# Designs tried in a protein design chat: VHH binders against RNA ligase 1 (RLIG1). Part 3

Target 1, 325 residues: RNA ligase 1 (RLIG1), of Homo sapiens (Human) (q8n999)
Amino acid sequence: MKRLGSVQRKMPCVFVTEVKEEPSSKREHQPFKVLATETVSHKALDADIYSAIPTEKVDGTCCYVTTYKDQPYLWARLDRKPNKQAEKRFKNFLHSKENPKEFFWNVEEDFKPAPECWIPAKETEQINGNPVPDENGHIPGWVPVEKNNKQYCWHSSVVNYEFEIALVLKHHPDDSGLLEISAVPLSDLLEQTLELIGTNINGNPYGLGSKKHPLHLLIPHGAFQIRNLPSLKHNDLVSWFEDCKEGKIEGIVWHCSDGCLIKVHRHHLGLCWPIPDTYMNSRPVIINMNLNKCDSAFDIKCLFNHFLKIDNQKFVRLKDIIFDV

## First folded at step 15 (VHH; from y01 with S54D G55S)

Design z03
Fold by OpenDDE, look of step 15:
Structure z03 (fold): chain B 325 residues (1-325), chain A 123 residues (1-123)
Amino acid sequence: as target 1 above (325 residues)
Amino acid sequence: EVQLVESGGGLVQPGGSLRLSCAASGFTFDDYTMGWFRQAPGQEREFVALISWDSGDTDYSDSARGRFTISRDNAKNTVYLQMNSLKPEDTGVYFCAAKLHSEWYTPSKYDYWGQGTQVTVSS
């Protein structure tokens, strides 16, 4: 399958958005909501949204696979944020009647130094070779996930650098109605972005694993194409999200022909997320590790070993996967 | 002319079983998700079960899950609903419905409907 676009930057909404002074259901301390209007954005129209490939927006944390230390590595998303003073300054500016484009960032003073091995996201705007903040005042970027890094322990759980493999969830190649969990060579994932999902990611909307037995997986962005999307009308989309089996997802990401990515969330349309019955859990899943009897090569407590023990098993739902320890 | 004709309804005791059939004609059956809905007296029509047009995947209402089984025979253009462990609350008119190329839980989205068959569960 042709690789679809990578998620390097924040994706714009397909509709023109408005800020409403209502408490956000997504963030407990956010006093405002971003809601979509019924007007399709010029950006979406310019990107030929009507010819774009719609895919499921997966609710997780964004990852990136690229070379580090001469081998494929998993990278975690780490955006640089302004310091408190700069943030305050920026907020004040946004509340002013002045054009936001006129705000001046001093990246050296307004931002902490980039962590070691931090790289900017692709297509990040640069001035004189230095990445500049986006419209939200953030500089998007990546950090490599090291094997023993506690901060990224869930990221580390889905990758093995010794064998250069990662745990991936995708459609079965021969059956579009069947999901497959497999160990995939990291080299096959090079220059792709993926979504990390699991027990300890964003409240576990897909019901993977348990606190005692955490389960995490990588999903390549664009892996789940939507087959029958309704028109880009607000009401039609709302109905689709509410009443269609395939609509039981967080949102939609359109992969446009020019490489632009456009999105819409349930939240943009005033709908709730998470939901109890996700589309991801409406399909059976098969385990296919396809590892040459490397049982002895993995730590007994590692996620790879757990999956090896249930290799070739089929489950009714993703959330039914239980590791018997 | 598009036709959906339900059969197999009747009177059954609590704990009993019924098998409903719906024979379809006048459209390309293989391209349609088939669903069963029911309507009790004075109530709105509610979702019971569906079977996908392509994958054959099934879905059920919470009330039907574990007791009812939906299946289809494309060669016969027929969809079935096996109902086990029937309860008085299952009483109503059961309708067969067809939806082109998608799976929906709401009646208003379906393209074609049968006339319905009465199911009565009573001691």
Scores: ipSAE 0.523, ipTM 0.797, lowest interface PAE 0.8, mean pLDDT 92
Fold by OpenDDE, fold request of step 17:
Structure z03 (fold): chain B 325 residues (1-325), chain A 123 residues (1-123)
Amino acid sequence: as target 1 above (325 residues)
Amino acid sequence: EVQLVESGGGLVQPGGSLRLSCAASGFTFDDYTMGWFRQAPGQEREFVALISWDSGDTDYSDSARGRFTISRDNAKNTVYLQMNSLKPEDTGVYFCAAKLHSEWYTPSKYDYWGQGTQVTVSS
């Protein structure tokens, strides 16, 4: 699998965006929505968007795999946000008629101290070794997911640090039309970002598991390449999202040759998300755990054990995977 | 010359079954997603089923799901629609369509069309 770019920062939209004074369908009580114009952004053009690799934007929570305590570890996304006063100050600045060129952040006063073991995202701007807020006023970063962490229980459910493996959804290596769920060595995922999806993530847009039997999986960013993307025209993309089977996805992420990531979301084009019958759920799935002699090593109630019980089984859809425990 | 020729239509009672066939010629059949559409009198042409060009994956309209089955035989350049548990609402002209290398639910995206075959479900 060709390693594509990691998601460390917020991705810009492929089109120039504008704020419309219309209620947001994405966020309750937000009086505005961000919509894409028909103009491709300079950033996208500079990044050679037309030669970029388009991939499915997966709707989940972003994760990162990197070394911690001398072993591969899963990290959860945790952005530092300004306090209410600083946020208000920043908002006022953004809406001010007088376009002052620079907003001054006092990170010590405007932000709570970083949590223990927090690390900044890659490429975060730093002044004198201290990370500074991005254009949204956030300091992007990561925290390690410890075993049995209650706050990140869904994250922890997809990793086993004893065996150094993670539950991953991707294409079957020999059949692009077939999805595969497998236990992947964490070492193979080092320095990659992944999307955590499942029952308790972002409203479960892909219909995985149930409340009684939650199911979560990691998807490497860039794992699902789009085969036939239309031209970068607003109408063509809308038509594709609405009427093409492959277009039944949250959005598109372009992986550019320079490492830049560019996105478009359904919401940018005035379309709804989530939707029924996603492209991800329209493909068959095979379970390939490839864990020899590990049957007695997993807790009976853990996801790894459940998947081992259905190893080598093929399902018509992801949502058909139900653990009878 | 590109041709799609539908057959198998006819009159059937509610609850009955029909099997439609569409014979294709004049293009590389294996590279095309094949679809079935239908048009009732005074209505717009609507999606019924498709079968992908590469994976053989199928998709159906909500109305067709569970009752209809689309299949293809690449050796014969033919696509089929098995229709079970037919209802009066299924009455219409059924069209076979072909789309190169992609799967679409809208008629305007398909490249080639047949002349259609009449399906009438009535008591």
Scores: ipSAE 0.707, ipTM 0.880, lowest interface PAE 0.6, mean pLDDT 92
Fold by OpenDDE, fold request of step 17:
Structure z03 (fold): chain B 325 residues (1-325), chain A 123 residues (1-123)
Amino acid sequence: as target 1 above (325 residues)
Amino acid sequence: EVQLVESGGGLVQPGGSLRLSCAASGFTFDDYTMGWFRQAPGQEREFVALISWDSGDTDYSDSARGRFTISRDNAKNTVYLQMNSLKPEDTGVYFCAAKLHSEWYTPSKYDYWGQGTQVTVSS
């Protein structure tokens, strides 16, 4: 699998963004929304956005696979956020019209201590070996997902550390029009970021599983390349998102040659998300677990076992995958 | 010269069936998504069905789903629309359309169009 850029930091929008004082459709009780202007950002231009590889932005929670305790582990995203006082201070600073002196963070006072196993995201700015907040006042990072962790139960459901495998959704290697769900060695995913999607992630925009039978999957970032992207004009992009089958996605992530990732979300263009019929759910899916030796080793209630029972089956859509009780 | 020629339209009773055909010429048929659109009197042209150029995947409007089937024969440069369980509201001119290397639900995005064939569903 050609490894594209990893999602370690928050991705900037391809366009210069403006804040409008209108209720957000994305977040409940947010009194403002961020909209894109027609102007392509300098950052995007500097990153050679026009030569970048466009991919589907997958709506889930970001994960990372890296070594922990001498084996590949799944890591969950955990950003450190400032306390209420520091947040207020920072907001006031951002809204101050006067030549704002550089905002000074006291990380020890402004943030709760990092958990013991917390690691900063790659490329996080550091001062004297200590990670510092980004432009949004957050310190991006990761925590390892332990087996049977209640807080990350959906994360843990897609990994098996005994067999060192993960449940992954990607394109079939021999058929780009066919999606494949497979058990992938965690070692193959090392140093990659993935998106966790499923029943209990972000309102389940892709219609996976049910409350009674939750279903979650990992998708490597960059796994779904866009074949026919329109121009970077608002009208063209809006039309594409609204009327193109391939455009029935949350947004676009450009993987630039310098490793920079740039995005545009439907919301940036004033479009709604989620939508009833996603591009992801419009393609056939085949189950290919390839776990011949492991059949007796899985817990009967685990997601791996459920997929083993339907191994080699083909479905018209992801939402058609139903596990028998 | 690019040409799309629809056929198979006609008068049918409610609950009846029709099979539309569209013969294409003058372009590389295999590279085009083929679509069916319809236009009722006084209404805008609306999406009915499409079949992709590469995967052969199909998609349908909500009204057409379960009743209509789009298919293609690349060897014959022909796209078909099997329409079952027809309703009076299905009445209109049905158009065949072609789009290069992409799938769209909007008429304005298609590259080539036929002249249309009249479908009338009435008792």
Scores: ipSAE 0.711, ipTM 0.886, lowest interface PAE 0.5, mean pLDDT 92
Fold by ESMFold2, fold request of step 17:
Structure z03 (fold): chain B 325 residues (1-325), chain A 123 residues (1-123)
Amino acid sequence: as target 1 above (325 residues)
Amino acid sequence: EVQLVESGGGLVQPGGSLRLSCAASGFTFDDYTMGWFRQAPGQEREFVALISWDSGDTDYSDSARGRFTISRDNAKNTVYLQMNSLKPEDTGVYFCAAKLHSEWYTPSKYDYWGQGTQVTVSS
């Protein structure tokens, strides 16, 4: 059956947004904010947002599983940005309103060459064999996570290519209130995007692991559907994020029937993130690695070995996981 | 007709324990999140604890966490609040509340309310 949409491109906001400056009387200067207005965006309306499936927006870094060297591999997001000259040309076009006209990219001249083994995000429009930059002038794409690449050491910690497995957090299949951490075949994840979370990712908003014993996990995008979302009104969403248990999340990603993904973030509504007790990090979790016969195949300090030592153990909260080291 | 009837309140010394009960009728208990709220004199009702309709997951206010335990018995249509290590600050009227299919901390979001039971923590 049809899988929920993958995060291949930048997701537009459900509301029309504005840049707003709101200095405090106690502050000399504060950052500008991108805030949602009360108006549902044209993109959300065109995608039929009212019929879409709402899911938790997980705060991590985007990953993708697809083939590399004839086997399933984890891929890290790497977006290509225009060079300085092309970026200035694009910015000048965006500020010019003398005529409605299209901006034209020459990808070979306007962008640095892609890193070796880079691939563009799926479903990217192509012109003359080149991917078309998005509305921000970027070309989304992916690079493979090689086992010994220090730049992606935390990505590589959640996969093992010899056994073709990944560490995945999901709902327990038999208990909707229980999370499950398991080793999942990479082949089962093919063509899916996932969010990498944990100790060394985005300031560790979920409070997982420690510097001494880092803990990282992959979450398939769309894995945590929202059951009881209020109406799509600014005030209702603010109240839900602040005062509903299920609303203790970074944001919402709507999966629309046409495959579009639409989002809202707490920050768009003037709300704080991270928060200490998130919906995800407060939920009970069980470890089910199903790797007992492979125990001696892992390095003693690798994450898979650490989880094997606590296999079948339950924790009252995801953030409470501690390794037996 | 929907009814929520609290019981188990009373006078208790600081450090003591009480167990509140709330018997429910007139609705499908299993479909409702159950919550406990309290109201001190001159204050608004404030969240104490909730237990979800679907998973039995619980949550607590900062003041209640570690001292109070909410539980439910769906066969008896009853929710309980075990209150341990009671403090004078816990004094107030404790209300049972029910919310269809969602878990809210805000009193105004709850569909049904009991009449309350007085808890007094004093020598």
Scores: ipSAE 0.294, ipTM 0.734, lowest interface PAE 3.9, mean pLDDT 87

Design z03
Fold by ESMFold2, fold request of step 17:
Structure z03 (fold): chain B 325 residues (1-325), chain A 123 residues (1-123)
Amino acid sequence: as target 1 above (325 residues)
Amino acid sequence: EVQLVESGGGLVQPGGSLRLSCAASGFTFDDYTMGWFRQAPGQEREFVALISWDSGDTDYSDSARGRFTISRDNAKNTVYLQMNSLKPEDTGVYFCAAKLHSEWYTPSKYDYWGQGTQVTVSS
């Protein structure tokens, strides 16, 4: 099966967007939001958006699987940002309405040295051995998720490097209406990007687990294809997001034939997110860990052990999962 | 020709139960989400329950959740609404509706409609 596009860079919106001032009673704040116009963007048209595969945009934090220390590893997104002086220089350049690609970056002066073990996102342009910042002045990249790094403790909870497995949520292979949580070999995820979701991610929009019993999962990007998307008209999408059960999602990612990824988010359409009952969190799910007799080797409190204790159980809704603690 | 025929309505006292049926013909039943909507006098049709075309997943309005159960029998091309713990505010005409390949809460999105069956919960 052909692999859907990998999320290595920020995705442009399907519509032309505008920055608009959000109403505010505070005199010292200038809140702004980005709203879609009704015009399909040139980027989307160039990518042949009408033939693209629409998928659910999952609300979490982006992860990547690639090698580290000669084995498959989970990597967390870490974008390098310019220092304050360079950021001011960049913003002043943009205020003059000049093309952001014409801005000259001196990466050695404008950015701190990369963290140890950091790698740039794939296909990042290089000039004189330095990665080229994107349109927003950022250098996208990844750091490996080390077992004992508290900054990435929730990322660590969904992988086990001794057994080289990850906790993954996908459609059940024999029933597309049923979700399945399983332990998947990390080697099967090589060179894929995934979304980490759960209790401690982005305010827990899917209502998973609790502070006492956190629940986190990885979802491969593109895993949830949208079955019946309406026409690509602003009002049809708004109606679909608000009034269609399948539309109870954060947004849409289109996977275009050239590998380009194009998105829309509810907030681009002036709609609220999160919402209490999402498409994903309301769907039935089965636990199918696919592990051998050596499964007793997990730490008692790790997430893999908790899922093993409820192996083969089915829940009416994903958000209803309760561990047998 | 597509037909949706509701039955099972009637007069019921508060706290009682009623089972509505909707027999469908003229389309591939398995490809359609089936829904129940209701309309009180002088009101717009409102969503009550739906059952998905592809998986049989269900959803309910807040007023119906926990009291009503939607089900379908694909062999008989029939959708049912079991209504328990009925209240006077449940009074109205109940309509069966069908929508190809998607699950909508808005009446205007549904492709086919029955004539409706009256449910009266005496106060």
Scores: ipSAE 0.304, ipTM 0.741, lowest interface PAE 4.4, mean pLDDT 86
Fold by ESMFold2, fold request of step 17:
Structure z03 (fold): chain B 325 residues (1-325), chain A 123 residues (1-123)
Amino acid sequence: as target 1 above (325 residues)
Amino acid sequence: EVQLVESGGGLVQPGGSLRLSCAASGFTFDDYTMGWFRQAPGQEREFVALISWDSGDTDYSDSARGRFTISRDNAKNTVYLQMNSLKPEDTGVYFCAAKLHSEWYTPSKYDYWGQGTQVTVSS
C-alpha cells in the first residue's frame, strides 16, 4: 500500500453515539449534544478497527486533486443534499424501515441540479448517469477551484496552476519532530484528498497568519500518523486527548485495511475544541520551497512569494510563522 | 534495577540559575520520554518539562516556558533541566521521571521516578 485511504465519503464515529441535553460552554447556545457512548460501533468492528492506522483528524475543509482541463487541479468538496420535501420523505422511510439502501431516490426531483463543473466523489454508484445518494441521503462530490473564483479564494491561494504546484505541510523526511512547508507538484498529489487549513478556514483553530497576512496550507489526509495510541477504551482515549502531548488534536481518523475511514472528535467525548496550543501549531517548522527557477515569477502578494521570502527559515512553532513583507 | 538519580539542587537567590541533572540506569534510555516534575510545599506534584524519546521534541508548563530548558544526552543516559530567572514560587522538590514511548503531563502515567532534589529560591 503506497498511500493511506482517501476521504471521499463522510466518516462514521468509532463509538456508538447518543443525543443528550447538556449545557454548552460556547457563546452559541447548544441545547443538545451528540456524545459517544462506551460501545465500539458495528461499522468500526466490521472494518477491523483494532488493526487500523490512527492519524490526526485535521480541522479544516476537504479538498481533492484530480484532472481538469487536461492538468492536475485542486477541487473543493461540495456535497449535494436533498431538498426539504425529499429529506422528509427519507426520514419517514427510515422510521418504518432502517435500510437506507432500499429507499428510492429520484435525483432529478429530489435534488437541485448539480453545478456545471461538479463531479461525484469516487466510488459513488451511478444508475443511467445519475449518482446514487449515500446512506445519509447525500451525494458527495467536488467542484474545481478556478483561479479567479472568489467563493474559493482561499483554496486558490495554495495552488499555482501555471507552475502546477501546491503549498503542502508535512513531516520533514529526515526528522519526525520537524514540520516542513514546501511547494509540491500537483501531479504528485493526483487522486489524493487533503485538508485546507489556515487563517480563513473554520475559525483558524491552529492560529496561523493574520487577517492582514493570511496563511493557508494543504495537508494530505493521513500525513500525521499517531505514534502510540492507547487502547480503544473510552476513558483511555479521554485521558490521552486531555493529558498526552500528541493528543492535543481535534480528533482521530483510523485508516482501516478495507479502505474504510473511521473517526472520533473531541466534542463527541465531551472535550473542548479548539484549544490554544494544539499538537500541530506548537511544533517546529522549516520552510523549504525548492523553487529556485521561479524566484521572480510570482505576484508580490501571493502566498508562494511570501513563503519564498522566508525560505530556509526555521520557526520554533508553526503558529509563530510571520512573513517578511 | 531501574534507577533515576537527581542532582544539582540547592539554595539560590531570586533571579539566579541552577542546572539539574538526572542520571538513568537499568533501562534503554533512548526509548523513554524524560520529564521533570516538582512538588511545592503543601501541593501536589506538577509537570515542569518533558523531552521526547524519538525526536528530542520538548514541552514546558506555562510557568517554566522561556525560563527553563530541558535537554538530554543519550550517550550519558542523562537528562538536564537548566533553570534560569528563578523565582520564590519555583521552590520545591524536583523529580526526574521516565515514560516508555509516549509524552504525558500526568505524573501517574510515568513508569519510573527519582527520589528528588530540593530547589530553594529565597533571599
Scores: ipSAE 0.252, ipTM 0.717, lowest interface PAE 4.5, mean pLDDT 87

